# Designs tried in a protein design chat: VH-VL binders against c7peq0. Part 17

Target 1, 252 residues: c7peq0
Amino acid sequence: MHNKIYNSFIDRKAKGIKSFAVLIDPDKVNPADIADLAAKCTAAKVDYIFLGGSLVITNHLDECVQQFKTLCDIPVVLFPGSPSQVSRYADALLYLSVISGRNPELLIGQHVLSAPAVKKSGLEVISTGYVLIDGGAPTTVSYISNTTPIPSDKDDIAMCTAMAGEMLGMKVVFMDAGSGARKPITESMISRVASQVSAPIIVGGGIRDAEKAYLNCKAGADIIVVGNAIEKETSLIKEMADAVHAAAPVLK

## First folded at step 18 (VH-VL)

Design c25
Fold by OpenDDE, fold request of step 19:
Structure c25 (fold): chain C 252 residues (1-252), chain A 120 residues (1-120), chain B 107 residues (1-107)
Amino acid sequence: as target 1 above (252 residues)
Amino acid sequence: QMQLVQSGAEVKKPGASVKLSCKASGYTFTEYYMHWVRQAPGQRLEWMGRIQPYSGDTYYNEKFKSRVTITVDKSASTAYMELSSLRSEDTAVYYCARGVEWSGAYFDYWGQGTLVTVSS
Amino acid sequence: NFMLTQPPSVSVSPGKTARITCGGNNIGDKHVHWYQQRPGQAPVLVMYYDSKRPSGIPERFSGSNSGNTATLTISGVEAGDEADYYCQVWDVSSGHVFGTGTKVTVL
């Protein structure tokens, strides 16, 4: 069970099944709305709840995780802005190394510091190559870490970065335009990366509609992550989920 | 002021090709999808396809996929739609329409339309 | 292919309310957008995401969507509202799909 979530990524990918993940910021979500959100996610057959933010300002992570775990059976995966943002109540942790940047702290430094706590948490840890793509807006991560994202039109750089991450043993590649991204990652870039990477590919940032979610899947994304759009319009959950679930990957 | 200006009316023979243009102004051309929608006389609107001008990524209606090519000239803020192997049933007014910012959900601005007549 | 069905015509007297329906299988799970097309003109967006009005569209236009039917409602109909109205959705099988269109006639 220690690799249950990761195995689900691999198994679904192997079967050509595309997954939809709803991103929730524990610091932004109203606890009173979680029940309804969980219900909508369940009804839409959302595959994963991603919990996390760039900054943990409040201690709402555990509470949020527990609420979702109580209200639905959807796996809760931590998607932290920092490796220290952990909750033992979650099903897994994406252990993100920002491989698109050259900040040693985001590559390994923060991981060293958080490692004991993460280990103690007992969480499934999924080594994740985090590839930050320019989304046309500064992200908290980019600002704080002074990390330059990969330009949105540099498909080869993204590809090589993802390849390197995979070859270094990272189990998942997360391509992210960032929270509040104006520009979503292009299908071309996704396709380019997917052509060279066998690991599950998560794509997030700036996805606003079902078409884009669908086409990202067709381009090679295995998991689509949507946050902001759903925060604004929860009714998008069903439409996007349906689109993703109807999608098939491009042949590599 | 945002504006989409399309090329003039075309008259073509069956089997020929037509290439229409849509010049955009008043907004950042690359940040909005450009769609093509046609309307035959007395018929409903029919979506043909779209292009993301920034990346050049296209998405076509399967009905037209084999005959339609949508392109852009970013330097000219102009989108193009080429339809080949024209048939009489291709007689229609063709519209370019802007999608919302970085989204293709709906169309917020439309060109004036271009009549394409296909006749022997 | 996903299909959207609209009544061919709706007649309404000035000042009254016109309701234009758009039928589709589980259309309530999709977001519906509406366009107005006056004679000889290009379509104009009048409603998006079921019930949201673009800037410049009067409040007398409203929209709803549930089950198998979306509805565009025009209250206090004016002569200028005479037009064809089209609903539109996105579907995985067809891409963007428009309804059959409804001719609204103001009597």
Scores: ipSAE 0.924, ipTM 0.963, lowest interface PAE 0.5, mean pLDDT 94
Fold by ESMFold2, fold request of step 19:
Structure c25 (fold): chain C 252 residues (1-252), chain A 120 residues (1-120), chain B 107 residues (1-107)
Amino acid sequence: as target 1 above (252 residues)
Amino acid sequence: QMQLVQSGAEVKKPGASVKLSCKASGYTFTEYYMHWVRQAPGQRLEWMGRIQPYSGDTYYNEKFKSRVTITVDKSASTAYMELSSLRSEDTAVYYCARGVEWSGAYFDYWGQGTLVTVSS
Amino acid sequence: NFMLTQPPSVSVSPGKTARITCGGNNIGDKHVHWYQQRPGQAPVLVMYYDSKRPSGIPERFSGSNSGNTATLTISGVEAGDEADYYCQVWDVSSGHVFGTGTKVTVL
């Protein structure tokens, strides 16, 4: 647990360098397509591969992680929707607490159950406050978490939730409209949250084009994560990565 | 059924401002980005900026950023574009154009255009 | 500023194929959209994301994008295809950028 991945989040944030993460769901990805995905992510200079989903039914996580690790040098970060989404072969684990909700199982209960396995894995564990924002339609996360998402126009509620999460020890804030979201998170809400927390901010859900990815970065997101749009059209990987990287300041 | 109806032609002096309107009907106004694009006589189309009507989030072409303001009136399903400090080279047809649902990548429907003439 | 360059005109006989190019540095890394504009009228979307047709656009319209060139291809050209055609991309430098435009003349 050397905090290599977490330190990359905070070091890049400190430099104003924006990061692009591609989210791959092990239940949805065809194993035959992983080599092509890894090649496209490498060519596009994708910063992280997030593996996981709100619901992972099959037991292919280890194989998926190992394929990406052998096919490219991009860090593989677990984005777990459940305790079963632990693989010792990954580079880090986003240990998510759904702080926007009032479901004690997703706040801390599942963590109590998973902690022994997580510790035995030897993974870098990144404390992550997960903030679910209304994406205009029911999402897998919204249903599975049994929580009411924060309304998309309630910037102050999102801001206070993220602030409280940071004060309580969350090292990363993950603002997510959820997989399958119709409506992405507004730039106004991102800016409001970013103005009040110093933790790295991951933003995902409903991002369909390079313009939105870029503007989310300009609004204060540190890491843009895209899954659904890329699953549908892998040619978006390069364009979105370029857009996110273009939001970085000129480096010395 | 779906329509984007723009305000009428304008004649302005250099240094003045113009505010154009674009009335939307036949779709959920707040779910689609609204863009403004102009075309000087015999010239290419030139994107000026856009607004997301639900959030009010705006994004402007750097060329116009200091002079353009795009707003909406959600209750009237109407977008506005104001261009200040007009010059003769601002003579153009100004279009409003709708993006796609929650994406501004391309423009799937256009208003009829409004001619703005700037002359002394 | 990202620049998109198109030939000023293309002449084509009815029933033949018109190819309208849109040149830009590494445009193949972007997604290209195409608009048809008849004189005195607003543009109409005819292609998006390089090669996808909007509903109501005939299959004789097709598109491609690789390297430094995107191409709109109109096979079986008809008199009604006579118009100006513009390509468009998004770029960080100035947002949405349109090409210089190509007048297609059906002779």
Scores: ipSAE 0.861, ipTM 0.935, lowest interface PAE 0.8, mean pLDDT 91
Fold by ESMFold2, fold request of step 19:
Structure c25 (fold): chain C 252 residues (1-252), chain A 120 residues (1-120), chain B 107 residues (1-107)
Amino acid sequence: as target 1 above (252 residues)
Amino acid sequence: QMQLVQSGAEVKKPGASVKLSCKASGYTFTEYYMHWVRQAPGQRLEWMGRIQPYSGDTYYNEKFKSRVTITVDKSASTAYMELSSLRSEDTAVYYCARGVEWSGAYFDYWGQGTLVTVSS
Amino acid sequence: NFMLTQPPSVSVSPGKTARITCGGNNIGDKHVHWYQQRPGQAPVLVMYYDSKRPSGIPERFSGSNSGNTATLTISGVEAGDEADYYCQVWDVSSGHVFGTGTKVTVL
């Protein structure tokens, strides 16, 4: 099946199994630490490695993908800062449209220019509606996207945005407070979105402990993505993975 | 300069309810989780639940979930804990305790405690 | 029902080392936090994330966590260290769980 990674999202959601993804920024990770990081992710049974971020230099991306693919069996999924950031060594690409914003270049413009190269790459391409939520401070993603995040207390705006993205054909909803976020997305907002979409929901940004990861899953997130907290404390990988794997879906 | 000031001691009969308050000052109230923890005489600390004051999101210990309600008044920087259907084993000192900024993993500052006595 | 078990008491002479254990199934996969409680007082955080000291806690306090046991170590024990000590973790079964408590007596 050509959609191996996307089908794993769908199959795990259908079984009520929550997934944990570790987000690695190729421009920030120390290459000497990747072996230890891969070993910790393997021991914790991390479900996905997401590589990328708001600002990523392509030559570091390829090197990081190859290192993780050599050091572990965990699927490597690209989380690109632009639609043209592609590595043929990865397992899949989150093809992100910033549907929370009103920047036509991030909605579809850059995608038109990159689509031939993305198709030629041979990667599994996962249509992803990217919903940026205010994380309480300026983030790299809000700066790069030149967009205003959805206010953190506007649950219905986030819900309508995700619902429209799904109706327009997006296969995954990615709710993100951003890698520089001070505050995570509320459980209330996650629950409101989850009540109205059937697509897998990825939640990231500002998640600092296992309790929040667990409660985001209980609110209806299908995949929890953590980057900054793990960068600060890699021992959180095991505890967060355990918390996510112990959770069950909230039926809508 | 940080301070958590709890309401005064309470004496209650079995079956009653109690509502305790915890007024915070010296920090941004909405950025820190507020937990409630109790300690019966001679016993260990027991976590009851917590609230994120910005969002109102709550999380309770299953032991208390049917009887406990934690709320906030953002404008007064005050958290409340209400415990219903009181029993004699609910006699304890009740603490409010602050988490860390946008994380409830551990409790970095504690109120002075409020004694609740439940007796017939 | 995640359970944290501590010895009920530890006696230590001034200047010596007190070791307070906190036992739990695979507690090494969790992060352990420690609180000091003097009689009639609220708890005070003395260690977090296994081995990190809050501001104002002296370097003679240290912590470790591996396998089924976390340990709070107080070297150079002073009379002011006499208190009850509790470990704490988060667990999916009941949320935040405190240990049974250890009374440290400085003799």
Scores: ipSAE 0.853, ipTM 0.932, lowest interface PAE 0.8, mean pLDDT 91

